# VHH binders against Protein BPS1, chloroplastic (BPS1): the designs that were tried, part 23

Target 1, 306 residues: Protein BPS1, chloroplastic (BPS1), of Arabidopsis thaliana (Mouse-ear cress) (q9lmm6)
Amino acid sequence: ASSISKLVPKEKSDILTVSWMKQAMESLCETHNGIKTLITDLELPVSDWEDKWVDVYLDISVKLLDLCNAFSSELTRLNQGHLLLQFALHNLEANSPQNLSKAQSSLDSWKQHIVSKNPRIENCRAILSSLVQTLNLPKVKNSAKGKVLMRALYGVKVKTLYISGVFAAAFSGSSQNLMYLTVSNELPWAQSFMEVQNTMNAEIKNIFLSDGLTVLKELEAVASGVKKLYPAIQQGSIDPISLQPLKDSVTELSNGIDLVSKEVDCFFKILLSGRDTLLENLRSMGASTLQATSPKKAAGKNYRGF
Key: E = the ipSAE of ESMFold2; O = the ipSAE of OpenDDE; V2 = 0.75 times the mean of E and O plus 0.25 times the DockQ between their complexes.

## First folded at step 13 (VHH)

Design q3 (from k2 with K58E L104I; framework vhh_7sr4_2; at its last look DockQ between E and O 0.50; V2 from the best seeds 0.00; counts 0 for: pae E 6.4 > 2)
Fold by ESMFold2, look of step 13:
Structure q3 (fold): chain B 306 residues (1-306), chain A 118 residues (1-118)
Amino acid sequence: as target 1 above (306 residues)
Amino acid sequence: EVKLVESGGGLVQPGGSLRLSCAASGFTFSNYAMGWYRQTPGKQRDLVADISSGGSTEYGDSVKGRFTISRDNTKNTVYLQMNSLKPEDTAVYYCATDFIGWGIYEYWGQGTQVTVSS
């Protein structure tokens, strides 16, 4: 089931859920690992790459690592709010005037925490803009295998930029980070991607226009449950059964954030590993060149990497 | 040289069967998902079936239950068994490879014509 349309969930209401974000990041991990396999399978050693390709790759990978750090920072920040929610729920269950006062204070702190801006997420716009400016299909001459590789890398970059833009838009609460990428018409998948992007962007923009505290749906579910409880807190009496939906949504949020965080960390590690592998292949190639004094120089057979 | 070569097309009666083959070379076949796409003149290529490197399959809605995709990694070949053929199945059928693992098939063969007509 490897169709490009799989980026769009069957139910459009699943867009901007933490479940969807987990799946999107899993997909990026698979895609970036696939490039390593492709380079090896094509037998296209780094010695056949132009130096400019290596430099561009290393610059792009650093920027993607910076995006991952920003995303992890935001997920950690959101997860820190869990303690405020748990403290509030404990006091709501106790249901005395003092406990309700403590619960309200903790819920107010949680709301303040949620709406606070994360400077690292605000910086993502500059990083994404820089990556978009270098989004082009490289020209490859006299190499059918090189052309296959460059087309694959271009597709990987498009996918990564789009998904990262969605994450940045969701975490910032600003549609300004939402990507609209123009894909080279040489590629047969370009039309399909543009249709997927239009479908996704339309739904995401609708979510930004909706009345809500946040655009992340599991987080909004908690916020909505908190809002519904405020009248009962003011009246000094909480029905314990009425707390269960909020408890469920808090658990779902916490579990979802943890899963997305793990996938972002996985993606970070894959990017870092790929970067290290490329650098090791460059060193191996240089060492082989220095030791080859015969007229027939070896380029290296066992290189690994991108 | 990366190559995908389709064969097995032809003219068949409605309700008939055909088996398409696609021979792959120039890459490690077992590493990649393979797919069959079809194109009617003036239309975009659309998915008929795909099969992952691990053997998991997916089918287009119009061919579910009638078509079966399979692969033989020892012969570097992907197959499409087409049963209960209908006139609307008439198209050029392309074998394709997803090299990046995203689900975007970047490389196609030259295609083989399937015509279903009485």
Scores: ipSAE 0.039, ipTM 0.494, lowest interface PAE 6.4, mean pLDDT 81
Fold by OpenDDE, look of step 13:
Structure q3 (fold): chain B 306 residues (1-306), chain A 118 residues (1-118)
Amino acid sequence: as target 1 above (306 residues)
Amino acid sequence: EVKLVESGGGLVQPGGSLRLSCAASGFTFSNYAMGWYRQTPGKQRDLVADISSGGSTEYGDSVKGRFTISRDNTKNTVYLQMNSLKPEDTAVYYCATDFIGWGIYEYWGQGTQVTVSS
């Protein structure tokens, strides 16, 4: 079963790996799909929702879509960087002075590419902050089912915000995006979440204190591999065997990015589908209300004139 | 209202066995994952075992091979068979449910004390 505790990897060093990121995003997909299941189980149709519940859902979902787009853009950016790496590796394999020069240029371009800022990722902070500001458990009166729904939405929001914050921090290379959420102690899971958050955030902070080019482990491995090859490149002689570690790292990174990208896409689709479903239900309700208010055409009493 | 009621705890000698039960009410039991956690004073709650709605199980490393989690959807009950108990297994055991797979067990029982002592 999925538990927030499972977001803490067995090895703390696995935090901010592409593998961990995949799992975290997959968990979000499951979570958000679960809302639909819960709604069905509660037998709480949209028609029974208070307006405030609808507003909360719509507000959260649109902002989460924006975050997904930001993450997708960064993953795309990283993939673009992969092309530079591939080109570099190709030239390194040729091992001629001209090819080595091209390889070096490509690697330099890659470094510059990786350290560059993504405006969409930078905007994540504002989105996350906005969501945190509205992180309140709504009071639900006279609806036990509504209470359960609101609690669920609150929990989903908390989990999503935290994971999204970690993603934003990782992608931006800034710990400023890391969230320290306060969860209502009225919720039985609050303590567990706080413990997980504290544990993970402490480790993430430690990672940020490292002298690496990036905080993403697989990306850092590539960077390290590149760094190790530079002296040989500059000397104009590369041992083909020495390229294998970099090749492996590049492949691992690429594969990992693809997996994360797929999960982000899935998450995006889930969010979009949820919104569309809600909006469709609202439209249908509005149409029904309009039909109900349509004056019954007074059956024209055909006064058959006697 | 969601309710989880644990039973079956008690005092047992090392090497002994206990079977915990958790009776669930207030939700469609078969749709959700159930789990057992344990906690000792001053420590965090640790996962002992969980079981998905589909019946997939996961165990804490310390209890693998000794404990078995199962569920009976007809009775809305989740069980924890604990064999080869050790003093280290002494804890309050909690039943929990995860409603939406959001990554945490939302509801907890009151817990049942398990004491393994000679």
Scores: ipSAE 0.242, ipTM 0.641, lowest interface PAE 2.0, mean pLDDT 88
ESMFold2 (binder alone), look of step 13: mean pLDDT 83; pTM 0.826

Design r1 (framework vhh_surovatamig_d1; at its last look DockQ between E and O 0.78; V2 from the best seeds 0.00; counts 0 for: pae E 4.7 > 2, framework grips, grease 24.3 > 24.2)
Fold by OpenDDE, look of step 13:
Structure r1 (fold): chain B 306 residues (1-306), chain A 120 residues (1-120)
Amino acid sequence: as target 1 above (306 residues)
Amino acid sequence: EVQLVESGGGLVQPGGSLRLSCAASGFTFSSYWMSWVRQAPGKGLEWVATIKQDGSEKDYVDSVKGRFTISRDNAKKSLYLQMNSLRAEDTAVYYCARGPDWLSGYFDYRGQGTLVTVSS
């Protein structure tokens, strides 16, 4: 419950910032690591797991890996756009008619790049929808430890889906990816989550109503900075001092994207490691069962025929 | 398919020199501006140098001016980066990139990169 509340930034204006995105992804990393620890603490060997538990874990993990890949691809795309900005700034600093023309072209290209769609991000909707459709708390009979595990996994799934939906919405520029999850009221943290979701979604919707080029705050700052420079570029003269705000915004965006990228990579590794561990355990159990079913060669009673 | 393959990276001492090469295929190399970009550990992508189709125009990021030289051989479909007076801050993965396209505005392709490590 405390973990979910941490998603709400102190300032509402921090929603959909690269800083918030970093923190949200970091929180997911911590949450998923926590589940691994819980599994260990429960001393519940995989051999005692019901098939449904294994299926839930494997289904969630593979789809989350796909989401991570999509997010990583978008971050890479944004970094590519950053090169255009750097090149533009370089030409703006030169402040010759030829260089200004090049700068304008680069900036125009950057705008086009930013408004273009990423197919991997567009596919996130399908992945998220599939996960939501299976967002049910499994009934566990006759296993107290199993019940604890399933509740934990359910909570992790809810948190992950919500954050992933926010990321998908932010990266796509479409609020359609924003999740409105319904959580089982049997869970003590359900009310807290619903409050957080309502608060966050309300603010996110407001951001989407803005007339900006993008909903990412730092990216929008760059766009605004670029827009402010266009008149001077067209006039054929730029004051070097006037470039500093854009330089600062570009740097902030780049640094933020890098930090988010690292956290996404971390999350990817956590998911992959968890999945691999489970699969290895399953394989080892299968091998042991095959060894146990190997018929003990009946010691041939040497009937010495008298 | 457009391919860019970088080579020439390695370990070098501060003040040392390296020459990077990029082999291009799958497109008309002589029709495009070409560039080098780099990514240092824990940092974003950084533009380094650009060269015009005929080599008549070259541009560099300020931090490498006077130290790095970009060149190309259109007959060999190759791009080069001579790096002199290397510094620790030059440590990065270096990528060959096609572009910028001044009309469509994108570094649309880049290679897998070659690692340059500057360390004493």
Scores: ipSAE 0.127, ipTM 0.624, lowest interface PAE 2.3, mean pLDDT 88
Fold by ESMFold2, look of step 13:
Structure r1 (fold): chain B 306 residues (1-306), chain A 120 residues (1-120)
Amino acid sequence: as target 1 above (306 residues)
Amino acid sequence: EVQLVESGGGLVQPGGSLRLSCAASGFTFSSYWMSWVRQAPGKGLEWVATIKQDGSEKDYVDSVKGRFTISRDNAKKSLYLQMNSLRAEDTAVYYCARGPDWLSGYFDYRGQGTLVTVSS
């Protein structure tokens, strides 16, 4: 299993980079795939699950799909800004007063674009709060395999909530979504998680106190490069060699956003596949029961509303 | 209601040609700069070419310069992109856009786009 400690990069400056976000999302994908393997290794088909295990899985999955949609929406919005950056760089290379005026207009619009609020990201706080309200380690009686499964699901929920909270905070530009999760100390990984959370939260809060336009490092690097060019743009002439750092940062941002978007899409697909499989198994159980019993008994299950 | 409808895409071999068209409606076409933008598989959007309201000024991304020609017919409210010497890296969905809108700073693209595939 991937270690929670690896979420803390060797250098604190790598916190809230798109490279870190890609790695964090990859770790979530691995963690959620591991649950499927665990269910198989435990020989615990869904037909053997207690109602509360199903309730835990379904509650988590729908909320996480909503978070993935919000994150993908924001990443798409950031990619739309690339048109403005590309057009601006083209005009900066031409380096005439008219071209510099066109570039300035595109860069101004890009800055307005990246600070615009995304309603789907603004809604992430409500989704995360709902998941935190139900964060508990379920008590499992008379099933050693069920106890292993519920402890694993709890760990998955904790890891996913924390990483999602960091993503939501970064995308919203507000530390309001940054959480401090209290976890059961009876689990062997609990101390390691608390250390990761303390380290990450301290550095993230410091980043939010900075004077930058944004907290995402690659996006801030572009914003800073744009700001440094404004005096030369106003003077009507720029040194072409001074453009290369901005061009490099724009390329790095674009490539990084594409990679994070791919991993978020992967995570969405893993969540959707797992949810569809569970629901199909539940319908199969109901269909088998229906052939042997009345439809009213199958319709009374507590977990059909999703 | 502003509408932009792209057409003319298809499958073509490297070195081939295609001509894309965009039919515009719901706005005064002759008052706007118009552009083509594209999106390659798995990539973000990329600006390709822009043309001034009266057609007197045209600009292109370096990778298509000399191979693509943007044009417009204001009487027909139509935008065109002649693509010659096509390469595999030109494979993308191509969108017709108003802009860049220098006052608001955005490219306004709305259609489904038209797919261009360049493959041996």
Scores: ipSAE 0.230, ipTM 0.707, lowest interface PAE 4.7, mean pLDDT 81
ESMFold2 (binder alone), look of step 13: mean pLDDT 88; pTM 0.894

Design r2 (framework vhh_surovatamig_d1; at its last look DockQ between E and O 0.66; V2 from the best seeds 0.00; counts 0 for: pae E 2.5 > 2, framework grips)
Fold by OpenDDE, look of step 13:
Parts: C-alpha cells; sequence; structure tokens
Structure r2 (fold): chain B 306 residues (1-306), chain A 119 residues (1-119)
C-alpha cells in the first residue's frame, strides 16, 4: 500500500516528467526485487509451486520484457532526436545565413521526428490489454504460503501494469493506453490503489488536453523553446543569449532520458534474471524426476541352476 | 544493409592520443556526410564532428576544436577521428554515424567503441 502511494508526486505538475518516470521505473525495480525476497522468505521452493503459479510468473515476465524493449526503443529514438537539437544549436551559434538555414531544417526535422509514431510503442496497447485480460487473483487451495505469494504477484502485476500504461500513454501521446484497472476488493490495498489511479489519471488526462506537441514536460519545454526562436531565425539574426533557455532545456531532457533509460535497463535485467532463475529451477527438477524414475536395473539374481 | 563498424578505442592517459576508425558498408559511402557522435557515462548522445562527402568541409563541437580531426577515405569507405590532447571528459563510447543529411538527420550509427581517458 505504501508503495503505490509513492507514485503520486508531491506536486501535480511533476507527473509525466522525466524525473517522475525515473522514480516510477525505479519503484518497479524495487517492487520486483522485493518479490524475489518474499519468495525466499516464504521458503517456498519451486518444487512446491503449482503449475498455475509458474505459468502466471512466466507469462507476466515475458510480456514485461517486451514492454521494456518498447520503452527502451522510444528512449533511444528520443536520443537520436537529441542529436538534431545539438546540431541545430551549433548552427544557431554560428549565426550566419547559411548556418541559420541549416539550423531551421534540423529543427523542422526534429519536430517531425517527435510527432512520428514508434511501432513498438504502438504495440504496447496489445501487450497491456493481454495483461489486463489475465488480471485475476488466482485461487489457492490448501497453501497459506501460496496464497501469500499469489497476492503479492497480483499486486506487483497491478502496479506494473498501471505504470507501464502511463509510460505507454506518455510515449505514444495517446491516452488510450492509460489503464483503469479494477482491483479485487478483498485486498487491503485495493481502495488505496483506486484512489491513486483516479487522482493520477485525472491529472494525466488534463495534460493530454493541452495543445503541446508532446505530453512529456521536458520534451515540451524544448519544443516551446524552439518555437520561440523561429522568428529570429527567420529574420536572419540570433542573439546568443536567447539560445541559453533552449540549451538548458535540451540538456535537461537529455539527462532525464538517460536516467530513465538506465532504470528501464535495470528493470529489464531484473525480469530476465528472475525468469532465468525460475526456468533453471524447473529444469533441475525435471532432471531429478527423470533420474528417480530410472528403474534401478534389478540385479538379476543369477540363479546358478544347480 | 547499412553497416558501420567502429574500432580503435581503448585506455589512454590524459594528454594522450588515439585514432578511431569506422568501416562502412552497404551504401555509397562517398555520397554521404559522415559524423562522429559520443555518449559519456550518465550523459546523452553528443555530436562531435562532421565531414563533407569530399572532405572539403569539416565541423566540430567546440569542446574538441583544435584537438580532434575528422577525416575520410572514400576509396576505403572509412571514416577516422584523430584525437589529440585527450581529457577525462572525452571518456565515452564513440559512434560512427551517417549524416547529417540535408535536414540534419543522422540515420545510421554503429555499435560504438569505448574510449577511456584515465590516469
Amino acid sequence: as target 1 above (306 residues)
Amino acid sequence: EVQLVESGGGLVQPGGSLRLSCAASGFTFSSYWMSWVRQAPGKGLEWVATIKQDGSEKDYVDSVKGRFTISRDNAKKSLYLQMNSLRAEDTAVYYCARGPDWSGWFDYRGQGTLVTVSS
């Protein structure tokens, strides 16, 4: 319960910032690491897991890896756009007619790049929908530890799904990816989650109603900075001092993207490691069972027929 | 398929020199502007240098001016970056990139080579 409340920024204006995105992804990393710890603490070896528990984990993990890849691809795409901005700024600083023309072209290309769609991000909707369709709390019979584990996994899935939806919405520029999840009311944290979701989604929707090029705050700051410079570019003269706000915005965006990228990579590694560990354990169990079922060749009592 | 393969990275002391190479394939190398970009740890991508198709024009980021020299051999489909007077802040993964095009776009980039400047 305490974990989900941390998703709400202190200031509403901080939502869909690169800083918030970093924190949200970091929180996911912590949450997923926490599940590993919980499994250890429960002393519930994989051999004691029901097949359905394993299936739930494997299904969730692979889909989350796909989401991570999509997010990583978008961050990479944004970084590529950053090179256009840098090149543009360089030409703006030169302040010759030829350089200004080049700068304008680069900035136009950047705008086009930013508004273009990423197919991997567009595919996130399908992945998210698939996860939502299987968002149920499994019934566990005759295992108290199993019940605890399933509840924990369910919570992790809910949190991850919601945050991923926000990321997908932010990166796609479409609120269609925003999740309105229904959580089982038997869970003590359900009400708290619903409140957080409602609060955040309301704010996010407001952001989407804005007339900006993007919903990411730092990216929009860059776009705004660029827009402010166009008249001067067209006039053929740029005041070097007037470039500083854009430079600052570009730097802030770049640094923020890098931080988010690192957290996404961290999350990817956590998921991959968890999945690999589980699969290894399953393989080892299978091997042990096959060894146990190998009939000890009954030492043929050589009845020496006297 | 367009391929850019960087080489020549390594560990060097401050004040030292290093020469990076990029081997290009899968496109008409001589028809494109080529560039070097870099990414330092914890930082975003940074444009470093650009060279025209025929090598007649070169451009550099201010922080490397006078220290770095970009060159190309169109016959060998190779791009080079001579780095002199290296500094700790030059530590980065260096990438060969195709472009900028007429719009200032970099459409392809290699896997990069690591340059570490440390005492």
Scores: ipSAE 0.400, ipTM 0.780, lowest interface PAE 1.3, mean pLDDT 89
Fold by ESMFold2, look of step 13:
Structure r2 (fold): chain B 306 residues (1-306), chain A 119 residues (1-119)
Amino acid sequence: as target 1 above (306 residues)
Amino acid sequence: EVQLVESGGGLVQPGGSLRLSCAASGFTFSSYWMSWVRQAPGKGLEWVATIKQDGSEKDYVDSVKGRFTISRDNAKKSLYLQMNSLRAEDTAVYYCARGPDWSGWFDYRGQGTLVTVSS
């Protein structure tokens, strides 16, 4: 529960930063690892509710994998843009008319690349909308283990949907992907989540009201540095000392993107592993069902009557 | 179908040399600028070198100047990178990349070949 408050930045200027995105994805990885462990520790009896719970988990996991692929696609696209910045800086340091012309061309291409739409990110709205339509706390009777699992999955889904919505909004540059989730008040963490959501959404909306090429702060810092250099490029002379702030911002952006990409890849692997574990449990339950007509069967996952 | 196949990677000690090759097929090789880009583990792409269609113009990132030489053979549809005086910092997957101009931008790249430089 207290981990949800860690999603609120220490100061408001940290909102929609690549560093915050890394932290948010780390938090998702931890949360989903917990569910993966819980699923392997539970011995669930065969019941009508079991099939329903399994189907919900498998549907959610596929959609989350699709979101991860979309986020990785955008991070890869931004990473490829780094080549244009690197080439531009290389030529700005040489500072001849031919080099400045090449640098300007690379910077122009970078700006066009950054503002281009990513179709996979544009599709995230549909995926998120589908997940919201199935956001319910299922009723569970006569199964304490089932109730624990369903409550845990509901909480994980709420957290994941909100963070994914923020990622989609940041990458698309559109606040239409921001989510205003309604959470069941019977859960002890519900009030804390609503406070986090209200705080974060208010600050994010303020950022979207600002002018700029992007809403990602590290990327906007690079864009601003590029804009400041254009007059000097047109004049044909670059002071090498004046390049250092841009170099620093490019390095910060590149390092931040690398860290977020690592965490998104980690999250993808956790989701895939969790899905594989569930499918393996289903195969074991099939084997247990087959054994029910032979030797005596006890309550275990795999149990052989002797 | 456009294909770029890199080879020549491997394990080498600091100060050693390697020659990377890239076999191109499925397009008019001589109509494109070609580049080498690399990716160290857990890091983003880094531009290494670019060569003009006819081989008359070459450019390198500063960290490899004097150590690496890019070349091409349009008759064999092949791109090369001679890597001398290798350092631990050169450890990366090296990609052959096709582009429209002198920049490191690419529309196609290969699967890459791993170069590891360690004692």
Scores: ipSAE 0.531, ipTM 0.835, lowest interface PAE 2.2, mean pLDDT 82
ESMFold2 (binder alone), look of step 13: mean pLDDT 86; pTM 0.872
ESMFold2, look of step 17: ipSAE 0.493; ipTM 0.819
ESMFold2 (binder alone), look of step 17: mean pLDDT 86; pTM 0.869
OpenDDE, look of step 17: ipSAE 0.293; ipTM 0.719

Design r3 (framework vhh_surovatamig_d1; at its last look DockQ between E and O 0.68; V2 from the best seeds 0.00; counts 0 for: pae E 3.2 > 2, framework grips)
Fold by OpenDDE, look of step 13:
Structure r3 (fold): chain B 306 residues (1-306), chain A 120 residues (1-120)
Amino acid sequence: as target 1 above (306 residues)
Amino acid sequence: EVQLVESGGGLVQPGGSLRLSCAASGFTFSSYWMSWVRQAPGKGLEWVATIKQDGSEKDYVDSVKGRFTISRDNAKKSLYLQMNSLRAEDTAVYYCAKGPDWRSGWFDYRGQGTLVTVSS
């Protein structure tokens, strides 16, 4: 419950910043690591798991890996755009007619690049929808530990889906990916989550109503900086001092993207490791069962025929 | 299919030199600007150098000016980067890139990269 409330930034203006995105992804990493710890603490070996628990974990984890790949792809795409910005700034600093022309071309290309769609991000909607359709709290009978585990997994799924939806919405520039999840009222944290979701979604919707090129704040800052320089570029003269705000914005965006990328990679590794561990345990169990079913060679009673 | 294959990376001491090569195929190499970009560990992509189709224009990021030289052989469909006076901060994966594309983006293709490690 405390973990979900931390998603709300201290300032509403921090929503859909690269800084917030980094923190949100970091929080997911911590949450998923926490589940591993919980499993250990519960002393609930995989051998005691019901098949449905295993299936839930495997289904969720593979789809989350796909989302991670999509997010990583978009971050990479943004980095490619960053090269255009770097090159543009370089040419702007040269401040010759030829260099200014090149800079303008680079900036135009950057704008086009930023507004282009990433098919991997577009596919996130389908993945998220699939996960939402299976968002139910499984009924666990005759296992107190199992019940605790399932509730925890449910909470992790809810948190992960919501954050992933925000990421998908931010990266696609479409609010259609924004999740409105319904959580079981049987859970003590349900009300808190709903409040957080309502607060966050309201603010995110407001951001989407803006006339900007993008909904990511740092990216929009760059776009705004570029827009401010166009008149000077067209006039054929740029004051070097006037470039500093854009330089700062570009640097901030780049640093933020790097940080978010690291956290996404971390999350990917956590998911992969979790799956591998579970699959290894299942394989080991299967091998043990096969060994147990190996017919004890009936000790041939050597009937010494008298 | 467009292919760019980098080579020449390795371990070098500070102050040392390396020459990177890129073999291009699947497009008219002589019709395009070509570039080198690099990615340091844990950092984003950085532009390094660009060369015009005929080699008449070359441009460099400030941090490598005077140390690096970009060149090309259109007959061999090859791009080169001579790196002298290497520094620890030059440690990165270096990529050959087709571009800049002045209309649709920076570059549409890059290779798998070659690792350059500058360490004592």
Scores: ipSAE 0.531, ipTM 0.831, lowest interface PAE 1.0, mean pLDDT 89
Fold by ESMFold2, look of step 13:
Structure r3 (fold): chain B 306 residues (1-306), chain A 120 residues (1-120)
Amino acid sequence: as target 1 above (306 residues)
Amino acid sequence: EVQLVESGGGLVQPGGSLRLSCAASGFTFSSYWMSWVRQAPGKGLEWVATIKQDGSEKDYVDSVKGRFTISRDNAKKSLYLQMNSLRAEDTAVYYCAKGPDWRSGWFDYRGQGTLVTVSS
């Protein structure tokens, strides 16, 4: 049983939802934290790593941080659109001709906003392609513990790349970011991952064939509710009871975006912390080389500048 | 070009009061609707209040109605938010925003915001 198999939703319509995205990112946070524990349990400090492992880790970590920045940028963009929804709902409840006009302007801009391209998301394809080109299971010589670690890191990379590809596809509205990863068949989880990938990719492609304004379920629910209200806005009168379904969908969307944003921030912090720790260890290695040869530095006074 | 500098935030006990200020520059302040928006920790942005160019029309989110008062001084190019009867849920970073724009309904906020913490 693979942790990735738990990400297949029980209902196929739940794959491209902000709820699923929150769960997927939460799983990535747990997986990356688990690597820290594994390194400690294996008693394999960074000082024992081959230089090539260090270089690969640093390159991959920068690219993953770039993906997190892109995802955070899109979540921020959707949150900015939330202001338009909030202002529109407030004016729809007031229900005067002036208020309905303000609401219509906000809703028109919101619809334009959610279909607009985000340049950072458009760039994710290049980042993901670069990461896939370096996806391999490295050979580890003269270390049984090193082999365990490298196989674990490979699995983490595969999981992270696949989930990031699904996020990029969902945010871009394009299945071109949806990847098919080929993994080493010698790993015990490989067949399970391939089955999960086949199941998920098939359903995701079906969702992209739909006629909706967006592929994110919660966002499409809001868009549908907005579309239903336009005739009433043009007629100059809104039934207050008819607003509740839209209010509910806006609340669900907002809560979902908040939860995904929290998990993306968690993932970013885990990646950054791991990168900072590795870089600090490299500085310590350089400093330890200098301890026997460096002159003693004289103590300085604090200078009060003016 | 457009600059919005918020100030007046701080730590206050529930039931207390605080007045936020926003110094605006780089645009004709008196020609635009102005707003306050806020972001609670770990949450998205929330619209708080809006005021017309000449100050003749003010509007508030229901949760602050009767407790907050938005005002402006066009001669000083300044926007204000008087916050009374503060509650824990008012804790947020508050941003001054140009808008909503009459053509698009869009809010333009650019400052660093000012932190309001309501805690006992």
Scores: ipSAE 0.402, ipTM 0.782, lowest interface PAE 3.2, mean pLDDT 81
ESMFold2 (binder alone), look of step 13: mean pLDDT 83; pTM 0.848

